# VH-VL binders against Large ribosomal subunit protein bL25 (rplY), part 26

Target 1, 192 residues: Large ribosomal subunit protein bL25 (rplY), of Marinomonas sp. (a6w1c8)
Amino acid sequence: MSLSINAVARTQEGKGASRRLRNEGLVPAVIYGGETAPVSISFKDNELLKAVGTPGFLTGLVEVTVEGKTEQVLVKALQRHPSTGAVMHMDLQRAQADKAITTRVPLSFINAAQSEGVSKQGGRLTVESKLAEVRCLPANLPEVLTVDVIKGQLDQIFHLSDVILPEGVELVSLLKGEDHDQPIARIGKSKR
Below, E stands for the ipSAE of ESMFold2; O stands for the ipSAE of OpenDDE; V2 stands for 0.75 times the mean of E and O plus 0.25 times the DockQ between their complexes.

## First folded at step 11 (VH-VL; framework fv_barzolvolimab)

Design Y6 (at its last look DockQ between E and O 0.02; V2 from the best seeds 0.00; counts 0 for: pae O 4.9 > 2, placed apart)
Fold by ESMFold2, look of step 11:
Structure Y6 (fold): chain C 192 residues (1-192), chain A 123 residues (1-123), chain B 107 residues (1-107)
Amino acid sequence: as target 1 above (192 residues)
Amino acid sequence: QVQLVQSGAEVKKPGASVKLSCKASGYTFTKYYINWVRQAPGKGLEWIARINPNSGKTYYNEKFKGRATLTADKSTSTAYMQLSSLRSEDTAVYFCARDTYYDSGYPEYFDYWGQGTTVTVSS
Amino acid sequence: DIVMTQSPSSLSASVGDRVTITCKASQDISSYVAWYQQKPGKAPKALIYAASSLQSGVPDRFTGSGSGTDFTLTISSLQPEDFADYFCQQSYDTPYTFGGGTKVEIK
């Protein structure tokens, strides 16, 4: 489940240095956070392109190896070329075992077709949110959060509180109280 | 054109209660939460509580739970905060502020503030 | 409670100076930070929301940046009307909390 990629430490920084690295087939990046000072690194463009295409790389923990030493990180930002879409720079945050992280996790809605709202009442599930922001320790970060809509009725609205949460995982919006229980999906009348 | 107009200054004795008002205009009152924040003389800002004017649901800073009560009147577009069992350390300027939670973005903040109501608790 | 540690507590600056104020959160709060300006006897005025978004009607010399735990407010060229108190605020978790403030004074 663990994803990994190798990187090289770099000493040159700034706009000019970053542009030169990209011209050489390298993508500049920074690892920050924790007690350790930020480190500037680079990835091979072809290896990074493959990694970005791998499910879980952008939403989960990644192991980055720099000069034989590994760190667990989260991808926090990607900068892309506006016309080509090529990755130009990447920001990585260290995942510290004893510090909570905040990141977005995909939602998976299951059993809609079997619900009374869809199967018997002419409804269709409309998903309004595909991601939910979570807080958890790195070890507890799920790949996906499930919403079981089997009991859904026509005109029912599902909310963040309907998300099945693993132990140690909190939804950031709900930290602020029940007033922040946002809708995430609904079963509405079908067009047909 | 959004305005929050607060009630006038209050002088109270310890142990009394005070009820502050915050009249909203220039927007749909029920679409935004109202927060209450206070500032003691020479000190920083302290969040007290939040109310959803549409539902009446409230959330309180634990420090004030049991002493603060928020209400809202939809027909007059007015939010209220009552603070009971007043002490000298409750002397402060009390602000109401509009919360942007409903307005598209989820990183909420306080985009409009009332002018503040000075509450003095003495002797 | 999330502690917002703001620095400096005060500073003296001249018109035209670049001023930087920092806030550090006691935990990762993503981009749930706003910045406010307050003049004596007045209510706070929103400057920046969502860490880096400029409030309507606020001059573009105000810039916010940061994510996670470290946030900055920068005034690129200080103007006479910018001498005031400045506060950061987190809206990640209740109770909402504010930084201790920074008084920006004329030198």
Scores: ipSAE 0.393, ipTM 0.745, lowest interface PAE 3.2, mean pLDDT 87
Fold by OpenDDE, look of step 11:
Structure Y6 (fold): chain C 192 residues (1-192), chain A 123 residues (1-123), chain B 107 residues (1-107)
Amino acid sequence: as target 1 above (192 residues)
Amino acid sequence: QVQLVQSGAEVKKPGASVKLSCKASGYTFTKYYINWVRQAPGKGLEWIARINPNSGKTYYNEKFKGRATLTADKSTSTAYMQLSSLRSEDTAVYFCARDTYYDSGYPEYFDYWGQGTTVTVSS
Amino acid sequence: DIVMTQSPSSLSASVGDRVTITCKASQDISSYVAWYQQKPGKAPKALIYAASSLQSGVPDRFTGSGSGTDFTLTISSLQPEDFADYFCQQSYDTPYTFGGGTKVEIK
């Protein structure tokens, strides 16, 4: 179920080298984390583009194979060219089975159409946050977090605390305190 | 919010050394370069060097190579620049500035700056 | 080293004026140019990066343009708070280098 992508180890580093890589249709990246030193790698831009467009790549565990060695990683940062949107660099953090990870996971809102606020009161669900930051062990990382809005009323605001959390998964914001229970969606007459 | 707070003004004699500090906060210290830039009185900006706080890798302007030494302390999120063999022409305001993540090839720029440290070298 | 030739070194303008500052690179540096504003006794402030991208929080009266060797910073309508020094910077290669600066003074 885990997504996979191939990479090549880089022998040269620096922005000049990165520019050259891009000119060759490659995208520089780095794998870091754990006890192992960071590794500079590159992806083929077309393969990376495809991967980036695949659901779960940016939010889930990814298997990166470098010179026959496969590592499980999370995409922690993706830098894009401000004008073209092209991926310029990617940061990948190693996932260790016994170490908690922090990453963003997609939110899925279900039963909106059937909700009281929508079906009977003429409201629409507006999603304010599509992702939520979670802390969990890699093995417990969900592909998606569900928010059931079936009981939603018109003008109701849903919060992170309304997320159905699987075992072993914590919402980072809520760990900071109840005052960090941010809104994630609303049933209203108009979109924001 | 991102902040870079630099150490106080320094007055040194020619031939002496100075060590400036730049404490970063409001972001992950190890994910951005720290650059050092100076500005002599009434003059333009001159880039001195940069450091990758994560790896400790440094990049120097050849003009300062051998005299400037950059270090970073991850535990305190503080970057340091030591400049040795000081000369009168080293009199300037010295800035630390945050750059983009290392080795990205991204069009880099200094998005956050320290307030500057005045270094005066006089006999 | 890449030389950034900035012009003019100074200009006088009035509030509401359109102001244009240019930088010419000694070689093709693609879009690796940033622009900064500096007020007396203060650190430079980022305005534009990647030649034409507006830094967050910067008014949209500031625009950057250009690629290759010729770059321009434009202030569409000068405001009182815009009287300051401006610098271009190339980030194409180390050592990073800056333009000589432009002082925008009140007429």
Scores: ipSAE 0.027, ipTM 0.620, lowest interface PAE 4.9, mean pLDDT 91
ESMFold2 (binder alone), look of step 11: mean pLDDT 92; pTM 0.937

## First folded at step 12 (VH-VL; framework fv_barzolvolimab)

Design Z1 (from Y1 with heavy chain Y101W; at its last look DockQ between E and O 0.59; V2 from the best seeds 0.68)
Fold by OpenDDE, look of step 13:
Structure Z1 (fold): chain C 192 residues (1-192), chain A 125 residues (1-125), chain B 107 residues (1-107)
Amino acid sequence: as target 1 above (192 residues)
Amino acid sequence: QVQLVQSGAEVKKPGASVKLSCKASGYTFTKYYINWVRQAPGKGLEWIARINPNSGKTYYNEKFKGRATLTADKSTSTAYMQLSSLRSEDTAVYFCARDTWTYDSSGYPEYFDYWGQGTTVTVSS
Amino acid sequence: DIVMTQSPSSLSASVGDRVTITCKASQDISSYVAWYQQKPGKAPKALIYAASSLQSGVPDRFTGSGSGTDFTLTISSLQPEDFADYFCQQSYETPYTFGGGTKVEIK
């Protein structure tokens, strides 16, 4: 089930218009992609803040309703204020069923406590990457990617290639070659 | 400072082979990939191949059908590209370029931050 | 292979003008886009990486924007030294591919 949020269409564009919106407690955004022209919209800042804080909003499919019309989109870019961290602008890409999308998906590491490295050798799992970037069709987009570390030994490093990939899902890093297999976690002892 | 210095211009006949060199300096040679890109006269840029100077691992554009061979010499910090079975369409300026991606600094989209000056290869009968 | 469609192929502008070049990818490539400047007889020079990050030493009049499929290079105020060819590039997957290029000429 996808998350949902309401937006309002806006006619005024440009830096000045965006500044005015933000002063009114609104966050400007744009929906783009596909054969349809881009649409400028705005979110209520409080509603957007809540949405951004919801798991899956930034990484999964989102339903945006504008003037009674609902579209499935992905958050592709989020501009934040450099000092306050407040969202200043958001780019939303329309998801099309027959077009591959690129997005980040959360990683879940399972069986760490039962691994030999942790249970017998006194290690601890340290996660270096919480997200992985994937390419897939919208229908194949997973909510989470699993890494089973049950066979993990002390000082073992886990890589992107250790991720259990669902059907139709590719890791973007590996599309450039095997040399791009990045470390994502390690079982090690805490440094004193 | 980072520099990539390429070998001089080459004139070859169809069917011949050419071997270009790219000498790197100003950084750890084995830490960065070397890419080869060519540009035909008045045309755009075309990616040929990439090499990891440390491991020797190579990746090629399938368009070249095995005609391109990349090598690297760690002792001289020099990358090489050999292109065989030359044809008139291979006439171009060939560039070597450093790739910003490293194993220990992943997470940012890679690009070519430093380029050689280019080597002109002319294939004519 | 990923196709990078760059537009326009050429444009004429004056010093001080705002110049915009676009690049459209054949699929969603996130932010894996770089922009290069090339002057006659010279190698390409990196301007922008990661779609919007400015290369060290490059003037801030150059701005990259976009994500997914649509990308833009903007020169806020064209300078005499900016007349050159410009290329976009995707680093999303091998083979890496470039746009067709844009020649920025003096009006």
Scores: ipSAE 0.801, ipTM 0.915, lowest interface PAE 0.6, mean pLDDT 94
Fold by ESMFold2, look of step 12:
Structure Z1 (fold): chain C 192 residues (1-192), chain A 125 residues (1-125), chain B 107 residues (1-107)
Amino acid sequence: as target 1 above (192 residues)
Amino acid sequence: QVQLVQSGAEVKKPGASVKLSCKASGYTFTKYYINWVRQAPGKGLEWIARINPNSGKTYYNEKFKGRATLTADKSTSTAYMQLSSLRSEDTAVYFCARDTWTYDSSGYPEYFDYWGQGTTVTVSS
Amino acid sequence: DIVMTQSPSSLSASVGDRVTITCKASQDISSYVAWYQQKPGKAPKALIYAASSLQSGVPDRFTGSGSGTDFTLTISSLQPEDFADYFCQQSYETPYTFGGGTKVEIK
């Protein structure tokens, strides 16, 4: 599913202009990357709030419409007010169909309850990483990456190399070599 | 205080080997990778390889695979690089550098935060 | 291999000037960029990591920015001690690669 949201172009930039926009119920953002100059935009706060609450908006491809023209983008940065959680600013990167992108994708651990480590050995799955950074073409971007722990034993540690990768998807940490195969989950003794 | 102290200058003939050392102090030697980078006269920097001093595992730039060998001695906190089959193009200053990446360090992307003073290797004649 | 194209290769500026150095990566490397300063006969010194984070002990006149493919090092008010070579480096994928360097000459 492709997600979409409308935005308006803006000419005011800087700290003072950004604060004024937020006071008017608008959230400043910028679209950058590709062969086109950066574009400053704003979103309506209520529309952005709904969008960020939609699964896949912050981790997947989004269509942004600015004055009738649509662009495929990724959310690269999002700043929130520390006490209210309100979105204060967004950075968006243009996605080109023939250029690889880098973004974080949720990890889903499946079959933990059925594993020997959990079901028969008194273990509990502890997730240490909820996201993994991937490189792929936009068309290959998965919504989620699966780690199947069905064969997990007590005290077993799962690593990035245990992630099931769709065709065309690479884990960024492993582009540095197999010595960057970091832990992502483990089956350990239950606290009780 | 973190410090990397490298061995002295070397002059070698083509076809010889050289072994450079990098003595670490001021931190837990086995916690951080050691990288080797070279700089030919008037040229930019070129990454050679890295070693995990705890496990001894290495990762090499393909350009140097088969010629570069990294080792580490935990008891002396010293990393070594041997470069064999030297040729004139290997004339450079060779640096060791500490890598900031660790398995238990989150939020720090990998870069080289401390560098040795460099060892000049000259290959001629 | 990821190519880091750094520009300009050299520049001359006066004390107090704003200096901008750019690096362009041949592919998206997220924020896996560091910037180093190297003075003649010395080892490189880290200035910026993660594209925009300032290394401890580095003056705040140095700023880094960028994500994806385009990265910038800015010196907001050039000082005499900033005469040096500057290099970007990607740590996204091995082999790690460096930009060709920028020689900053004062006056």
Scores: ipSAE 0.641, ipTM 0.839, lowest interface PAE 1.5, mean pLDDT 89
ESMFold2 (binder alone), look of step 12: mean pLDDT 92; pTM 0.939
OpenDDE, look of step 12: ipSAE 0.775; ipTM 0.892
ESMFold2, look of step 13: ipSAE 0.628; ipTM 0.822
ESMFold2 (binder alone), look of step 13: mean pLDDT 92; pTM 0.937

Design Z2 (from W2 with light chain D93E; at its last look DockQ between E and O 0.75; V2 from the best seeds 0.71)
Fold by OpenDDE, look of step 12:
Structure Z2 (fold): chain C 192 residues (1-192), chain A 125 residues (1-125), chain B 107 residues (1-107)
Amino acid sequence: as target 1 above (192 residues)
Amino acid sequence: QVQLVQSGAEVKKPGASVKLSCKASGYTFTKYYINWVRQAPGKGLEWIARINPNSGKTYYNEKFKGRATLTADKSTSTAYMQLSSLRSEDTAVYFCARDTYYYDSGLYPEYFDYWGQGTTVTVSS
Amino acid sequence: DIVMTQSPSSLSASVGDRVTITCKASQDISSYVAWYQQKPGKAPKALIYAASSLQSGVPDRFTGSGSGTDFTLTISSLQPEDFADYFCQQSYETPYTFGGGTKVEIK
């Protein structure tokens, strides 16, 4: 169920080499992490563009195949051109089964329309955060985290602590303390 | 200008207690955590504890739990750290440092952007 | 607790040199890393936060990079005032922890 993408190993490194790759329609990247040495790779620009547009690519585990070898990785950094927004470089971290990973996961808010705040009190759900940063083992990485707002009242604020957490998944913000229970959504009246 | 001014040097006997102060100015006191960090002579930095001056909520390094007590006075914008049952190993420079707490938007990694000048605590027989 | 392994513990360099200090986290801590400079008898000074963001007032010869487990502080051209101790710190979770430090000395 994991996303997959092909890459090619590259031997030339540095700013100049990276520029040349981009001019050739390739995007430089690096795979790092674990006990294995970093590997410099490149993606086809068009393939990467499609991948980046695919839900879960930037937030979930990805299988990268290089020279017939497949590795599970997480996109840890994505550098974009400041003007065009084109991807210029990616940092990919190897996922190890026994090592906790940190990544952002999409939030899904359910039952908003049926909530008292919306259905009876005329409110609307406003989402302030679409992603939440989590810590978990790769095997426990969820595709989405759910927030059930069925009990929501008008002017109610939902927080990270309202997220339904699967087993083995922690919210990173809360690891620093309960004061970091950030708001993620609210039911309020639509401001015209 | 943001400033953290700490109390003066302390000399204590083993088993005694010390209470250090950190007076904040130049910003809204309740919008930032105050952290306490110490540095033994010739050694690295060690995080002791953190206080939310607004709520009074405290977080302690387990190493200091039970011996360190943080408090904050909103009226004077002053944070305090009391360390009890002092040992020779507690000899160090103690720093208070501001840590970001409140943000208008987004999630930001926190760091210690402003530091007090440090207070030397010497524990000797 | 998260362990921040900083290297090297010390280095000698000359004015104008490129200096690189690394910090490895015991687990994936995303970008929750800060770098500090400390001169003798002084409090630490913030240089970098969020792994790569430059603190206001800090010269742009200081750059932070990295994410996940491997982080780097780079001084592109060492200046006389840059001889000091440097520390990395994680703000991923409490207890906050620091690297062991790097002393940058004049060659």
Scores: ipSAE 0.791, ipTM 0.905, lowest interface PAE 0.6, mean pLDDT 93
Fold by ESMFold2, look of step 12:
Structure Z2 (fold): chain C 192 residues (1-192), chain A 125 residues (1-125), chain B 107 residues (1-107)
Amino acid sequence: as target 1 above (192 residues)
Amino acid sequence: QVQLVQSGAEVKKPGASVKLSCKASGYTFTKYYINWVRQAPGKGLEWIARINPNSGKTYYNEKFKGRATLTADKSTSTAYMQLSSLRSEDTAVYFCARDTYYYDSGLYPEYFDYWGQGTTVTVSS
Amino acid sequence: DIVMTQSPSSLSASVGDRVTITCKASQDISSYVAWYQQKPGKAPKALIYAASSLQSGVPDRFTGSGSGTDFTLTISSLQPEDFADYFCQQSYETPYTFGGGTKVEIK
């Protein structure tokens, strides 16, 4: 799903200009990629703070409107102030319909409570990874990837290969071979 | 101290095979993958293959498939690469390198943190 | 295969200069980039991993930046021991591939 935010083009750059923007309640950012030149922009701090808190903004496609023109982008980098958590800068990559993108997608683990491992064998599902890195064309980007743990047994370990993948979606870790099939969750014994 | 010590220089004729060794010390050999990379004179680096020393599982650059064979001996902490059907274009320095990745606990993104000193292979005459 | 296009192929610089080397990947590779230094007749030595993380024992005048497709290695104040060849490498997908290299020479 597409999320939207407005931005203003900027012409002055550099460390001094960025400090002045932040003093005016603006956050500097750059849109790059594709066949067009990078565009320096800024967001209103209050609007960006709300957008960053919205599910899917940092992991999905975002529509950014600059001077009345809208582009689809993906958040590729975000710099935060180490003590306050305020967003200091953002890097945005243009999404091109015919070029694969790499991004993180949320994992949803379903049916744990109904599994034998949890319901009958005294186990508890421990989620070790909440996101998985995928490669796909923009049109194929899922909002969430599902891991169905209904058949889970006590001491069962679930791996990236257990993720249900839509057509056209690849797990980046597995592009390096089957021995990069990392664990993402397990049903372990309760210690209580 | 992590160390990878490679076998000595080799001179071979076209069509021959060579087997290079890479002895590891200063760490748990089976915990880290070993990669092989070559560098022709005055050229850049080219990845050949990697091996998981624990399982023996190998992954080859398609360019070298059918000619390169990686093995590992856990008892001597030594990795080997055999390259067959040698040509003059195979003249290069061959390196082994430790990968920072290991199953279940590897660093991401992985890279090559320790390298052997290199073995020169010359294919001529 | 992912192509790593590195520029410049060579440069001349003086001690104290700021040096910048770039690599562009043929597709989005997130932060799966390492940088190596290589002196003549020697094995490469790791400088930067994960695009921006400094290898232990490497001086902090070396910095890496970038994500996605565009990556940069910067030496903030060049020292005599920094004259060498530099290579980027991607570890996103096998086969792992390297940039063509940048020779940093004294003026």
Scores: ipSAE 0.588, ipTM 0.815, lowest interface PAE 1.6, mean pLDDT 88
ESMFold2 (binder alone), look of step 12: mean pLDDT 91; pTM 0.937

Design Z3 (from Y1 with light chain Q27E; at its last look DockQ between E and O 0.80; V2 from the best seeds 0.69)
Fold by OpenDDE, look of step 12:
Structure Z3 (fold): chain C 192 residues (1-192), chain A 125 residues (1-125), chain B 107 residues (1-107)
Amino acid sequence: as target 1 above (192 residues)
Amino acid sequence: QVQLVQSGAEVKKPGASVKLSCKASGYTFTKYYINWVRQAPGKGLEWIARINPNSGKTYYNEKFKGRATLTADKSTSTAYMQLSSLRSEDTAVYFCARDTYTYDSSGYPEYFDYWGQGTTVTVSS
Amino acid sequence: DIVMTQSPSSLSASVGDRVTITCKASEDISSYVAWYQQKPGKAPKALIYAASSLQSGVPDRFTGSGSGTDFTLTISSLQPEDFADYFCQQSYETPYTFGGGTKVEIK
């Protein structure tokens, strides 16, 4: 099920207008993509803060309701204040059922503690990548991608190719060739 | 500084083969992929193939599969492209270009940051 | 293959003008776009990578923007040395593909 959030349409654009919105406790955003014209919207900052803190909001499909109309979107860009980290603007791309989307999905590493590298050889799992970029149809977008490291040995490196891919999901890196099989984690001993 | 120096112009008959060279300097040759791109007169750019100089692994545009062969010589830091069964439509300037991607640094998204000066290949009867 | 539709194919402009070139990808390619400048008889020169990152040594009057399917190269104030051909390129998947090019000519 998609996450949902409400927004309000706005007519004023530009840096000045955006600044005024933020001063009013609103966060400007834009919905774009498909055959429909872009739509400028705003979120309540408190509601958006809650949403951003919800797992899957930044990496999954989101239902945005604007004046009674609901659209499925992906968060494609999020601008944060450099000092406070507050969200200043979001770009939202419309999802179309028949169009492949590209987005980042969280990686979940399982069975690390039970692996020989950790349980018997004194290693620990170090995650180098927490997200993986995927291509898929919206309907096939997973909430999380799993990497089973149960067979992991000390000094073993796990790669994108070790990710368990659901049907219809591709890893973007591998679309360039097998040499783009990047490391994403390793079992090793801590540096002293 | 990074440099890619390509071999000189070639004139060939239809059906012949040509082998172009691209000598790299100023960086670790085996660390970066080498791409080959061509440009027909007055036309756009067309990607031909890529080689990993370290592993020798190659990836080809399907359009050129069977006719293009990429190789690399680590000892001389030189990449080669052989194109066989030449046709008139193969007349173009051929470029080698360094790919910014490195396996160890996860350089995404990659692009071609350094280019050779190009080699003109003319195929005519 | 991913198709990069570049527009316009040519444009005439004067020194000091704002110039905008666009590329539309046939599918969502995130930010895997680069822009190149090419002058007659020369190899392409990298301007922008990752859709919006400026290549070292390139003047800041060049800016790239966009994500997903729509990408833009902007020259804020055209200089005499900027009259050239420009190409977009996707590095999302092999085969890598280029836009058709834009010739920026002096008005």
Scores: ipSAE 0.739, ipTM 0.881, lowest interface PAE 0.7, mean pLDDT 93
Fold by ESMFold2, look of step 12:
Parts: C-alpha cells; structure tokens; sequence
Structure Z3 (fold): chain C 192 residues (1-192), chain A 125 residues (1-125), chain B 107 residues (1-107)
C-alpha cells in the first residue's frame, strides 16, 4: 500500500524560480541522496495537499514518479507558509535498499483497558509520545510500532525500551545508550 | 555562567599515565554529561568518551579501549580522565565539554555547548 | 563508526564573500549534526545544532541546513572574525565523530 505521487522535473532553481512555480500552482522540491545526482522537481499543489493529509506520507516511504521514472523516497524537510499552512518546499531523500534510513513511526498502545493499572487500580493511560524515531533498511520500515501495556500497574512508566521492535528495526534514541530510554506513556491517576 | 576549568599542561614519557581534571561551575553538575575530546597538533577533533556525572556510567570510543578511564566527583563538581600507556601519538590538547543532553531533556539535541580551555599533554622520550 | 566527510579542507575568501562548507555522513543521521568554529589555540565554539538551529549569541549570517546525509554550513557575508577552522559533528550514535575540518583563510 505504497503512497505515491506524480512530479515534474524542473531545471530552474532559486528563489525567483520557486516563486514562479508556486504562482503556477506548483510546489518546488528536490530529491537527493544515494550516489545519484540530485533532481529538482515540482508537485501540483492540490495533489501534494491531498498527499500530505494522507497518514504516513510525511513519516513513511513514498513513491514519486518523475516523467515515468519511479523513485522511493522519504520526506526529510517540509516548509510551510506560516499564515496559510501551504507547503512551499520539500526535501526528499532517496531510500536505497541496502542503506539504512531514519524516520519517525507512529506508536500504538494496546490493551490498556485490560491492564491491572487501569481496570483495577483506577489508572488511566497517558500517552507522552505518539511517534518514535527508527533506523532500518527500507524493506523493514514498519507502518506502526506496538507497545503492549497489558501488564501495566498504577504509576508505571513505559519507555522506548518497551516498544515491540520488528526484526531489523532499531530505536534511534537508544543508539546513544540506555540512558536515552525516554518515557513514552504512563498509567497514573488522571490529573485531568 | 557555565564554566569548565581544566588542569594545567602535562609532559609525560611513553608508557606513563596522565590524569586530567575538569572542574564545572555555574550549573547543576550532575544534570549534564561530560565528554572528552582531543586534538593532536594540526589535526581534527577526536571524541574519547563521556560520563554521566550522576550515575558514574561511562561510554568509550573503542579506539581508547582500556586506556581511558573517566570518573566524576559530585562533591567537587569535577570530572576526570585518566589515560594510560601513553604514546607519542597521544600528544594533543585534551578538552572536556558539556553535553546538552539531560535526564529531563525537553528535546535538546546532543551537542557540546560549553568547552574547557583544554589541557596540553606532550608525550616525548 | 559514522564517517563525516567534510569539504573543502580549506578555502581562501575575502570579507563579504558567501562561504559554504559541506559535510556528508556515511549513513542517515537525521538532523543530529552540530557545527563548531575553532580559532588557533582555542577550544571549539558551537555555532549550529540540530543541523539548522542557531546557538545563542551566534550571528544570523551563519546558517545550517540539511537532513539525512548531506549538511551545509553557510556564512552569508564573511566577516574578519570568521576566519577560522570549522568542524561538523554527528551525535546520532556513539562514538560521536567529527568532520575533518575546513580552514577558512583570508585571501
């Protein structure tokens, strides 16, 4: 279920050319990375607006077709107009099959209602982080990472190390040591 | 005013050890990691290791395996690095630096925001 | 270990010139890049962190950009005090590593 979008190659670059493209309903972008030269492209703003609203577009692998040629990429940077929220520019990085990528993946917390902390001890699950940054090869990129809190007790704090990791997936924070094992959720008496 | 003040220059013979100090002031010493970085004459920067001053836990660059030992004294707000089995290649300026990562970090990225003045270690026969 | 390849190793420039220094990481390191300035006989001084965030007290003529593997430091209008060595550094994974440096010299 790959996310995909069409783009057009461009040769004009710079602030002047970018403004002209946006006036014509086009959003400038660049595809870079790997051992292949960067390619300047543009998207139709209506197609890009729809794509950006699609879950996983900004955090997952996207298939971009440029004049019949298809590239697998990640969105690495996105610039928005501060007043309108319109996308003004995008940076896209090529995903090579044999080279690890880094991106953010949604967290899904399951079984909270069935836990002792929630069902018997008057607790509620409070989610601190909705995303986790991962490193993996493109083929191993999960759509979502699961945290099973069924054994949660009142006052328990769940950390990045509690995330169920598929084969080939690492949490970027933990590449710096176990002391970067940040909280991601807790079961506690509601402050709200 | 965050400040890291390092001990004075050292001249050592090959095979000896050196122990460098880095006294911190102007912040909560146990809140931030201390890193050690060296720079040989006319060369780039090389990360040696870091220490969590609160727990004493350390992480070492493999290149310094078994030769570097980091410690911290909470009562004096001082970090130490001992480098043993010195060689001429260890001649360098050694810096301590504060890491921006904290236990209660609100998202500060990991980089070195304050550096000591450096300690020159010369290893010669 | 993540290798940070910095280019150029040196450059000569005049006051007022626009200067660009690049670093390429051997793998995707997201935005975990800092840039430092170092004058002879002095400790490095942080300029940019998180690839593009300006350190407090650093003039806005310094800008950082990039994500993933390709990073740049740009000085929009070189000043006399900017003649120095510049280093990139990754903090994505231990051991932390530095680029080889760029000496910016007066022409």
Amino acid sequence: as target 1 above (192 residues)
Amino acid sequence: QVQLVQSGAEVKKPGASVKLSCKASGYTFTKYYINWVRQAPGKGLEWIARINPNSGKTYYNEKFKGRATLTADKSTSTAYMQLSSLRSEDTAVYFCARDTYTYDSSGYPEYFDYWGQGTTVTVSS
Amino acid sequence: DIVMTQSPSSLSASVGDRVTITCKASEDISSYVAWYQQKPGKAPKALIYAASSLQSGVPDRFTGSGSGTDFTLTISSLQPEDFADYFCQQSYETPYTFGGGTKVEIK
Scores: ipSAE 0.558, ipTM 0.782, lowest interface PAE 1.8, mean pLDDT 87
ESMFold2 (binder alone), look of step 12: mean pLDDT 92; pTM 0.939

